# Designs tried in a protein design chat: VHH binders against q9sj74r43to173. Part 16

Target 1, 131 residues: q9sj74r43to173
Amino acid sequence: QQASIAWTYHPHNATLDLCFFGTFISPSGWVGWGINPDSPAQMTGSRVLIAFPDPNSGQLILLPYVLDSSVKLQKGPLLSRPLDLVRLSSSSASLYGGKMATIRNGASVQIYASVKLSSNNTKIHHVWNRG
Short names: E, the ipSAE of ESMFold2; O, the ipSAE of OpenDDE; V2, 0.75 times the mean of E and O plus 0.25 times the DockQ between their complexes.

## First folded at step 13 (VHH; framework vhh_7mjh_2)

Design x2 (at its last look DockQ between E and O 0.48; V2 from the best seeds 0.00; counts 0 for: pae E 7.0 > 2, SAP .688 > .668)
Fold by ESMFold2, look of step 13:
Structure x2 (fold): chain B 131 residues (1-131), chain A 124 residues (1-124)
Amino acid sequence: as target 1 above (131 residues)
Amino acid sequence: EVQLVESGGGLVQPGGSLRLSCAASGFTFSSYAMSWVRQAPGKGLEWIGRIYTSGSTSYNPSLKSLVTISRDNSKNTLYLQMNSLRAEDTATYYCARVTELPSTEVIELPFDYWGQGTTVTVSS
């Protein structure tokens, strides 16, 4: 009930389409989902999509990141390396409640992504978290 | 082998209603939350809603008044009732099995937990 995912893999073009379902726990919080091509045991090195409120407008924004050891997930935008866009072909996020919805404790968010996988690597390690 | 097969699509007039079905096999249907998702031509995926094992539902708020998701565990079938259809509801509709997502997980591919889709066209 905390988070869930629906996904489809398309072997013809090695593409994973997915919809991640999560919830915020704070009006200034964040919700993230991603993959870690390097190790299943670590958040560091993950290629993540993070949904959070724009500090100026409060609007939901979705930005790609590559997490490293110098990055700490905080309330607000992360300072990190950009996600490698070769692996991410499309993404979007929406709040449950439409355009009138606000980010707050318990607000539901959907993150949609289409990710190109290596043609020789059909195993993925994925991660999610929130704060 | 997990299989999800959508049916019930077709051409429908604006303002019409349509019920889509998703026949599930290869897993214990009653133990999984299920979801409907759609993709209009040339657009991204749009989540429609989710039905839990309890039968309770959660919907995309922009579609809440237009759709109803139900399930019949005795028939291993998921349903999507759509009413007052508009041209913008033209899409391929997919059912999907929803898995609770741990913090980390290795997922073996090529398992396919989305169906192949059924096409709905809303046109005069």
Scores: ipSAE 0.022, ipTM 0.434, lowest interface PAE 7.0, mean pLDDT 72
Fold by OpenDDE, look of step 13:
Structure x2 (fold): chain B 131 residues (1-131), chain A 124 residues (1-124)
Amino acid sequence: as target 1 above (131 residues)
Amino acid sequence: EVQLVESGGGLVQPGGSLRLSCAASGFTFSSYAMSWVRQAPGKGLEWIGRIYTSGSTSYNPSLKSLVTISRDNSKNTLYLQMNSLRAEDTATYYCARVTELPSTEVIELPFDYWGQGTTVTVSS
């Protein structure tokens, strides 16, 4: 249904720990969350984590991407390039129900991430979408 | 300024319980859903559960320990109770404020709070 995010920030090491809550709208869909380090915030240039089913196994996959200008706002897979993992210290995704859960319309997904920020960064530009 | 301060961590024997508190300030606590997450040494973040403004709860079904999340809005405090602890429950536990995201795809959120977490070690 409605997307949400929970986070905590650690000033001692400038890390942001977060959990993004999203919902799939189709069995072959995707749910994505990310940040744009640029200001003002926009989709282009965003570093995103996208959750989607493996086309072969149907298992949940989470992969990082950098969105460029070639990405069109549409349902289905996005064209992107690999994310520089320097800022992303860890990430994972899970469906509500665990590994036995299946991706379907209405399936809930959590995306977890730890992001290393600059020590003086006081704002984060979040982006999210689904298809 | 928003603040979240976890407490209650320490050494627990296997089979024991933990009861953690999270003191919230700087915002209308009752207006926000809250979550507990943890991070075991060398592992990634793990979602424990969430409590909504209504008091309803949702828990990670992968957890083997019995989990109860509650809140006292009059005290601006979030609680985590976990029973029958195992060594695998050793972790730093964090409370997190949950913010609903609007339908807009791009959202700027300020970092106006800090959390250090509280560490629980399960060992005989």
Scores: ipSAE 0.053, ipTM 0.487, lowest interface PAE 2.2, mean pLDDT 83
ESMFold2 (binder alone), look of step 13: mean pLDDT 80; pTM 0.791

Design x3 (at its last look DockQ between E and O 0.21; V2 from the best seeds 0.00; counts 0 for: pae E 7.1 > 2, placed apart)
Fold by OpenDDE, look of step 13:
Structure x3 (fold): chain B 131 residues (1-131), chain A 124 residues (1-124)
Amino acid sequence: as target 1 above (131 residues)
Amino acid sequence: EVQLVESGGGLVQPGGSLRLSCAASGFTFSSYAMSWVRQAPGKGLEWIGRIYTSGSTSYNPSLKSLVTISRDNSKNTLYLQMNSLRAEDTATYYCARLTDLGSTEVIELPFDYWGQGTTVTVSS
């Protein structure tokens, strides 16, 4: 159950388009990707997108969080606070198999994001985890 | 010193294929996942694919060309095969090393080490 990132950087508008490829480990699990604006990269302080099942519909939902020192690491979903995604121009998530797919152990998820970088920023710190 | 040297670029006709090599040195090649990326003229950097230390591969789903990435750890060499090339595949191709993703991962983009690239021009 590996994870990977596909990306394309557009120098004309300093936009990074990416797709994070992850895998759920349970039907009630979560998969998250994000960036940390601080250096060196670490989980704390990261702005993350977390994919998990909607508690009402069971459908895949993607929400933004800030991972700070108050975050308790759990099997999921992570307890954190929503953030203003200043750097993110867009985001979405989908399961392999489309809307008919269900979240289960081994279910593949793609998290898509477009991030606007500063003109002189040539390095992004990426973080990911699952539970 | 870490070095990555791409080779195999050149002029290819539409419908043709490219076979690129990346010679790695200065690090334990087998311990790192490797990637291919490219940059077309006037375009941004585009991720092509990745091969993990296990030999498993992951490819950019947006690519229309048939892509195969392989590695020979005994030769410290990474390979890229792309078939049915189109004009849009004209680019400078780069190899880069990555760290395999575990259950928890922090990575940096762009790649920490990559080569100077080899140019492929697809034209009739």
Scores: ipSAE 0.029, ipTM 0.439, lowest interface PAE 3.0, mean pLDDT 83
Fold by ESMFold2, look of step 13:
Structure x3 (fold): chain B 131 residues (1-131), chain A 124 residues (1-124)
Amino acid sequence: as target 1 above (131 residues)
Amino acid sequence: EVQLVESGGGLVQPGGSLRLSCAASGFTFSSYAMSWVRQAPGKGLEWIGRIYTSGSTSYNPSLKSLVTISRDNSKNTLYLQMNSLRAEDTATYYCARLTDLGSTEVIELPFDYWGQGTTVTVSS
């Protein structure tokens, strides 16, 4: 099962705009995408956006995290503490199928983000996972 | 340098039709899946659909009856045909190149582009 991304970089204000496309693998699962702007080869320290069902309503929610060494993105619940991402200007998520869509195995999700970068890199190192 | 330029936006009456174009340059257009997204005023981004290198398409089900995505690889152009437009379809429309990410890992991607968009206003 693949993930896809569409993105653009605005050199004037050093901002990356993107749309990540992923799929859930269970009705209680999660899908995440992020970057590691300070450590290009590591999951730890990555700034990620995680889409998952609100425990109270079952509706899609999106929260930012910084991953720590205890996080296993491929399995189990994500236990990283939520933080405001200082480089994140805006974010949102939606399910394929609009307001009537539900989170389930195979449900498609879009994560939109605007991220302010601190350097003139020719590449962005990113991570994604689901569980 | 990768460039995507949307065009064909403008004012259209309810019930009308509009065809948007996206001119691609700076890359081998035929080798990439492409996508359309839109953003209504004051709303978040909404995915419209994608078209693969094979010509196969996949659509947001809430929009499937309104839109058709096509591509002409000989002209490096992506198209969005929209029919039976309503005021709720007022938005800025963007085309985008898709990069497949594969399995879970840390992946380097070059900087890429999707355009500044073309604005569609549906108003009587």
Scores: ipSAE 0.014, ipTM 0.367, lowest interface PAE 7.1, mean pLDDT 72
ESMFold2 (binder alone), look of step 13: mean pLDDT 80; pTM 0.792

Design x4 (at its last look DockQ between E and O 0.24; V2 from the best seeds 0.00; counts 0 for: pae E 5.3 > 2)
Fold by OpenDDE, look of step 13:
Structure x4 (fold): chain B 131 residues (1-131), chain A 124 residues (1-124)
Amino acid sequence: as target 1 above (131 residues)
Amino acid sequence: EVQLVESGGGLVQPGGSLRLSCAASGFTFSSYAMSWVRQAPGKGLEWIGRISTSGSTSYNPSLKSLVTISRDNSKNTLYLQMNSLRAEDTATYYCARTVELGSTEVIELPFDYWGQGTTVTVSS
């Protein structure tokens, strides 16, 4: 139902391992989570991972984006620019129920990511949304 | 005030099991997802797993041990079961309230709310 997050922070190398838990509201919808490194938590400027169904196979796909001022509120997947992967060391997404699960209203999705943080950074400005 | 109190730690022989409890108070326990994390001596924090408000679980895929997380909302208690323990499972174990996310928010590292921990030592 509601979105949540769990994480592990590794102070020795300033790496954040996280799992974002979200829920789809449509079979053709999207769920996204990310971090805004440039300003307090807001959508513009955020580096996000967006999960959505592959248009061809319907399988869950996860892609990184940079949200800029050109991004308009949409019900479908956002139009954005690919994320520079300097800070994102790894990412993946899965549906609860495994690979055979289908995206539908109420389908639970987990987004995994490993992010390299600046040293001594103890605050993460995160954003999430769905459509 | 939010409080989380872990218990059940102690000395366990290799191959044994641990069963830890986390007593929660100061918030509506049933409305929050909960996580277990641990910290081995000289190592960083390690996420073990999460249980949602609906009872669905997710575990750290890098763990070698069999893990079961459960909850009893009527008792405001979170549980952790781990079997076939090895020396590498020696750690202080913590329960943590998993952050529920608004559209935008600031997350404080390592966790906003967690307990004092309970120590498990796996040794012959």
Scores: ipSAE 0.134, ipTM 0.525, lowest interface PAE 1.2, mean pLDDT 85
Fold by ESMFold2, look of step 13:
Structure x4 (fold): chain B 131 residues (1-131), chain A 124 residues (1-124)
Amino acid sequence: as target 1 above (131 residues)
Amino acid sequence: EVQLVESGGGLVQPGGSLRLSCAASGFTFSSYAMSWVRQAPGKGLEWIGRISTSGSTSYNPSLKSLVTISRDNSKNTLYLQMNSLRAEDTATYYCARTVELGSTEVIELPFDYWGQGTTVTVSS
């Protein structure tokens, strides 16, 4: 209803490719998706990508974060522990509607990511949220 | 072994139509939502649309008038009908098993597999 995810795994280079689809619920809101390679069904330690509008231009921004126990957003790989299960290789986000797309209630966003895994596990935990 | 095999791609003129197929095996097809995604040369992945287990569809709004997704659970086959094709629709097209999520979730998902894709080229 509120989000969808499709994914595929490439065993030859241990890469998980995924496409996340979600929607904003306000013009100043955010949409986030991520994975937690360290703990199942848990927000703490999750690596997340957050899509949100630049407060000045309204342009879609996608930034990586690692969630901590207080559920505060922190930037990037320098703020995350080295993960033995996953590494984000590439990512991007786009709005539907091309040039005229704006972030507003109901606006659709797609987040694409490639994640390199360091284990041969057959499962991974996903998290998502919006606000 | 889960397999998804896309077919039906090829060269088509602008304004033309194609029907793509995705043959599924190794899982209970009727128990999963399904999606079509595509990747144009040198571009990122783009979601086209999805179909639920009950047959309800949702589409990328920019493509909604051009595409129709359907499924035949008795043949374990997913379809993508594409009409009024444009050069910008040139891409490799993939089908994928899909999970539709409700409000805010933390879920565990198994790895899943896309097929090799089928290539559609739209040119004069």
Scores: ipSAE 0.088, ipTM 0.511, lowest interface PAE 5.3, mean pLDDT 73
ESMFold2 (binder alone), look of step 13: mean pLDDT 78; pTM 0.777

Design x5 (at its last look DockQ between E and O 0.20; V2 from the best seeds 0.00; counts 0 for: pae E 10.4 > 2, framework grips, placed apart)
Fold by OpenDDE, look of step 13:
Structure x5 (fold): chain B 131 residues (1-131), chain A 124 residues (1-124)
Amino acid sequence: as target 1 above (131 residues)
Amino acid sequence: EVQLVESGGGLVQPGGSLRLSCAASGFTFSSYAMSWVRQAPGKGLEWIGRISTSGSTSYNPSLKSLVTISRDNSKNTLYLQMNSLRAEDTATYYCARVIEVPGTEVIELPFDYWGQGTTVTVSS
């Protein structure tokens, strides 16, 4: 629940640096943050970065997804794909405690992203969730 | 017309505190979440924190100074308190209006309106 987002905006190149602070609720859980380019903001249509443990190594991984109506309708699994509709220049995730930290209930995760904003765009709708 | 006017800036010694105010007008203040941001010389606009319509606060975990954001809806005023200031806290401070969507985990960022700012200089 103690989730927050910090940001730094660079007017000279219209770049928005973001850091989402979330918390896992289980070792097999996920934490996601993303941007919806549409207004009003909704989960559907959002371009999200989801952090979760690698099924093979257990290490934290971060992958991009597009949330569409198929997710809600359970038509198929969530498919990872590049966030090409959002000018995402970089992204990463880390656990508090470093690389040796493990995902568990209460584990803190930071999701970093840099987004290039369109000209004169001062509004970004962001979403987050966990499971 | 939406207006936000920051005040309270000035010269502060290291270890001191700042207390800034933001006077809002031209909109229903109580219906909007508000944020403080700042811009240090040569740096980008940095998010300090926000306060929701319900009074719930969130702060930038990267800040070293103790931050308190509060609001008085009866006065249409937003406040920022920061203690134990360092030279790195030298910046122009801005209040910003943000959209809060009830019942969702969606926040409009970074702001739709902000003031002209008030400058705080931390120096001995």
Scores: ipSAE 0.516, ipTM 0.792, lowest interface PAE 0.7, mean pLDDT 89
Fold by ESMFold2, look of step 13:
Structure x5 (fold): chain B 131 residues (1-131), chain A 124 residues (1-124)
Amino acid sequence: as target 1 above (131 residues)
Amino acid sequence: EVQLVESGGGLVQPGGSLRLSCAASGFTFSSYAMSWVRQAPGKGLEWIGRISTSGSTSYNPSLKSLVTISRDNSKNTLYLQMNSLRAEDTATYYCARVIEVPGTEVIELPFDYWGQGTTVTVSS
């Protein structure tokens, strides 16, 4: 399935507002989006937001991560601990179809974020994946 | 270099219609999928829909019957037609350039400011 992103950049305060649109590929899967401010086009070092179902309640959870070489993303719920989010000012996620929507193959998810970028950044590399 | 300028916002009565435009410059408009997004006061961004390079559309299902996205590649312009507007549709509306890829890709953002948006107020 394809993914889409929409964004607006505000150079006055170096803030990126974005909406990422993705889909799950299993009822216990995950969808992640992030940026890597230090390195182009790689998952290691990325600041990511990962949406997945709570193992007990099935409720949509959105957690922030800084990925490193010791973190492996899997089909099941992610057990990695979040790292500090120095630049994320707000975030949320919702399933298409409101509160009654269920995570399943093909279920659409929207991830909203407002990200403060470092001064003088002229390029933003973004990454996404799902499992 | 890249510039997206939204226009057509304003005050509209409930039940009214409004057509927003997004003028694009500094890139090959016909080579990009485009999207509309909105932000109500004090709320997060809400996706409205997108349109592919070939004109195929997909919409937020809560808005599908109320909005139509179109594009005119000869004028480098993206449009959003909104009908049956409600007070909850009061928001700043932004157009955005969308890069559609499976998996990871490098997307270079322009150095300049992107879209200031156009404000739509639905009020009696």
Scores: ipSAE 0.006, ipTM 0.256, lowest interface PAE 10.4, mean pLDDT 68
ESMFold2 (binder alone), look of step 13: mean pLDDT 80; pTM 0.789

## First folded at step 14 (VHH; framework vhh_7mjh_2)

Design y1 (at its last look DockQ between E and O 0.52; V2 from the best seeds 0.00; counts 0 for: pae E 2.2 > 2)
Fold by ESMFold2, look of step 14:
Structure y1 (fold): chain B 131 residues (1-131), chain A 123 residues (1-123)
Amino acid sequence: as target 1 above (131 residues)
Amino acid sequence: EVQLVESGGGLVQPGGSLRLSCAASGFTFSSYAMSWVRQAPGKGLEWIGRISTSGSTSYNPSLKSLVTISRDNSKNTLYLQMNSLRAEDTATYYCARTVELGSTEVIELPDYWGQGTTVTVSS
């Protein structure tokens, strides 16, 4: 599983821009990445952004989820739960290769998120997986 | 007191190379991960990469082919080698200390910063 992360910090508004770099393993697969700026990542309550193909158009979709004990990351869309948006100001996703890129085994995806940090954070918990 | 002092910045031609140094004092250098971060004028603090206590590196994928981070624990010194420099690489470059948490579940952010050294890439 090829995954990495990069960041840019804006001190004037205490905002951290994050970019998660991942890859799909299937044309019908998914890539999920979640961040938890104030608490440890864990299965229940994890806040995730999931990138996957729109079942109708095949285009990249990014949707936010809060995982609970009844929800597991799998191939296909997950039932959504409210995301804690107080700290997340924006998110987006893109495929490497521009507008002609398609979701396939090995396709690279970038998931972007902007989060507001509290003043004492030196760590951001995150989780990711794919299927 | 923790101190990080960068040096080696200056004016360089496009396509050129530059090696930056960071002298560390006031803490056990070999016990911390170290990072390089840059800030172009009017922009945010962009993470370049980090090097673990054992010398393993990770990089901002957008910069990976242009930079190499190394450390010499016997000299308490962190290095950044930059190659094929472009005008967009003009920035102040900061050395930063991070606590190595030893977990793939955590993005480790700096807790101490140097004063920076300025690199200008101009023809």
Scores: ipSAE 0.399, ipTM 0.784, lowest interface PAE 2.2, mean pLDDT 78
Fold by OpenDDE, look of step 14:
Structure y1 (fold): chain B 131 residues (1-131), chain A 123 residues (1-123)
Amino acid sequence: as target 1 above (131 residues)
Amino acid sequence: EVQLVESGGGLVQPGGSLRLSCAASGFTFSSYAMSWVRQAPGKGLEWIGRISTSGSTSYNPSLKSLVTISRDNSKNTLYLQMNSLRAEDTATYYCARTVELGSTEVIELPDYWGQGTTVTVSS
């Protein structure tokens, strides 16, 4: 199944609640979703949330990253940092099947995010990838 | 001119079924993914599901009622079959032209050209 995004938009406060649906391709892999504040949409410049297994516990972790041309989308060298240009009010990730589910090839992951949009912004540049 | 016209709404009892239609014109229907969106009274715009150009479907997992999206490209028509309807399914339903999600995509909030079709679930 290909990646997909579900959403609910609240016009009264211009809040977009979204859930990205992705799939891991390995037990040590990662799945990332984000928004690029620039157009056209591209990975470079994106503010992303990346889901991956904790190296010690194997539990699902979700962390924010800012991608630029010097950043490799890798678990090791990529340093998490707060998002700046994207108003992320909340985020979380979960595996389909609950907390007892394990990350493996084919494991489905949901990344939830609540994003505050400008009142006149109806176009969102989404990016995603996995590895 | 792109047009989307929803139909099929009405009053239905809880547990009932309803099939909505969306007639598309003004663009190559078969070249676009399509989505259904709804808005309940006092609520936000909620994504229901999507059907790709290849016919694969994806649905909002928060839905409590069973929904099935299908399309007939020969008729430029999108369908939403809803079963086991509940009171909380009461809403105005819209169809929207949708961009399929790739590695990089621009996703727009619902851009519908019809007035929608209202579904009221009540005993």
Scores: ipSAE 0.465, ipTM 0.763, lowest interface PAE 0.8, mean pLDDT 89
ESMFold2 (binder alone), look of step 14: mean pLDDT 78; pTM 0.779

Design y2 (at its last look DockQ between E and O 0.70; V2 from the best seeds 0.00; counts 0 for: pae E 2.2 > 2)
Fold by ESMFold2, look of step 14:
Structure y2 (fold): chain B 131 residues (1-131), chain A 123 residues (1-123)
Amino acid sequence: as target 1 above (131 residues)
Amino acid sequence: EVQLVESGGGLVQPGGSLRLSCAASGFTFSSYAMSWVRQAPGKGLEWIGRISTSGSTSYNPSLKSLVTISRDNSKNTLYLQMNSLRAEDTATYYCARTVELGSTEVIELGDYWGQGTTVTVSS
């Protein structure tokens, strides 16, 4: 009960709109949400959006990643699994506390995303985590 | 089938007030947190705030002095009171069902936001 999500799906254009709510556990940490096309276990194989502080400016940044079993964070688009299309249409993130907020233990973050899915989806597996 | 229907939008002058309603049906309303989200023309989605099942609220800090979220579980209705409206508050306003998460889960694809109600702030 440390994260929540609100979502809606538009079947006419196969678009999932969502708002994910999570919290940081460290001033240099990260919070991520994504889709796991293969299995609901850890974030391995997931296409994720990760919020974290820019090491130069300290600003909250949100970037798309594809994770695998040897995971080092890597920059990349959200990619479809072999039998569907998953494409990020838009995304943003914000901290509770406005522009004066800092990333710290307990800081709340909201991730907003619009994701294009294949037309044959009725359910998706999702993952979230933080570090 | 989950249904959320927003109402109460319209044209208001700057400095005015407006109360939006969201009528919920097709699910146990009292068992879910609820959110308000808006989208200004040509802009991305912006979170307004969230209300828990117990009535505890959290707000976008840019808006917290201007908005109040409440719920009436006996009427299956979510409310957004907006005061001191500005031209930048012109947007489509959506109510959204909110679910608490574990680290991995299945999201059932469905229509869990309302169709929206448009608020236009103009002199």
Scores: ipSAE 0.416, ipTM 0.746, lowest interface PAE 2.2, mean pLDDT 77
Fold by OpenDDE, look of step 14:
Structure y2 (fold): chain B 131 residues (1-131), chain A 123 residues (1-123)
Amino acid sequence: as target 1 above (131 residues)
Amino acid sequence: EVQLVESGGGLVQPGGSLRLSCAASGFTFSSYAMSWVRQAPGKGLEWIGRISTSGSTSYNPSLKSLVTISRDNSKNTLYLQMNSLRAEDTATYYCARTVELGSTEVIELGDYWGQGTTVTVSS
């Protein structure tokens, strides 16, 4: 079972609302979704939201990241930072099963995102991955 | 042009039932999985459930009300049967074309949900 997405676009304010559906493959894993504003077919350059467990509490965390070339080169840790070219209006992640659900292999997660796009965009190059 | 039109919403008492419909056009309905999502006032979108092209269903296990999703491909229509409705089920309900994703995918912005149908559960 792969990831899936449902989306809607609001032309009046150029906002994309989406629900991304993914599945964890381990208790310490991550699930990420994002948009690449520069290239249609690669992770590098993508602005992503990554869901993962908090190392201390185990609670689900969702943070934004910019995946630049340093990620591929493993020059340093992946640092969360606000998205630039892709403006994130709001986002959240939740495990199916509610608050009692735990991250494990097979755990289903929803990433909700509301993204402000440029008015001249007609398509989005999205990416996703998990680990 | 993809079009989704939800209907069937309204005011219902707690414990009541309601069936929502989603009329789809502009794409090969039978070739897509479909989902129901909702948005309660002041909250984000919540996934309700999904139905595959083969008719297999999956539901958000956190839902307290009983839901059943079905589809009639001959009518290009998606349904959401809700029973034992609670106040917490008050929301605008949307049907959404659901796409299985590869590592990368192009999302056409011409694809959007319908206007939604509002369900209010109140005594």
Scores: ipSAE 0.352, ipTM 0.667, lowest interface PAE 0.9, mean pLDDT 87
ESMFold2 (binder alone), look of step 14: mean pLDDT 78; pTM 0.782

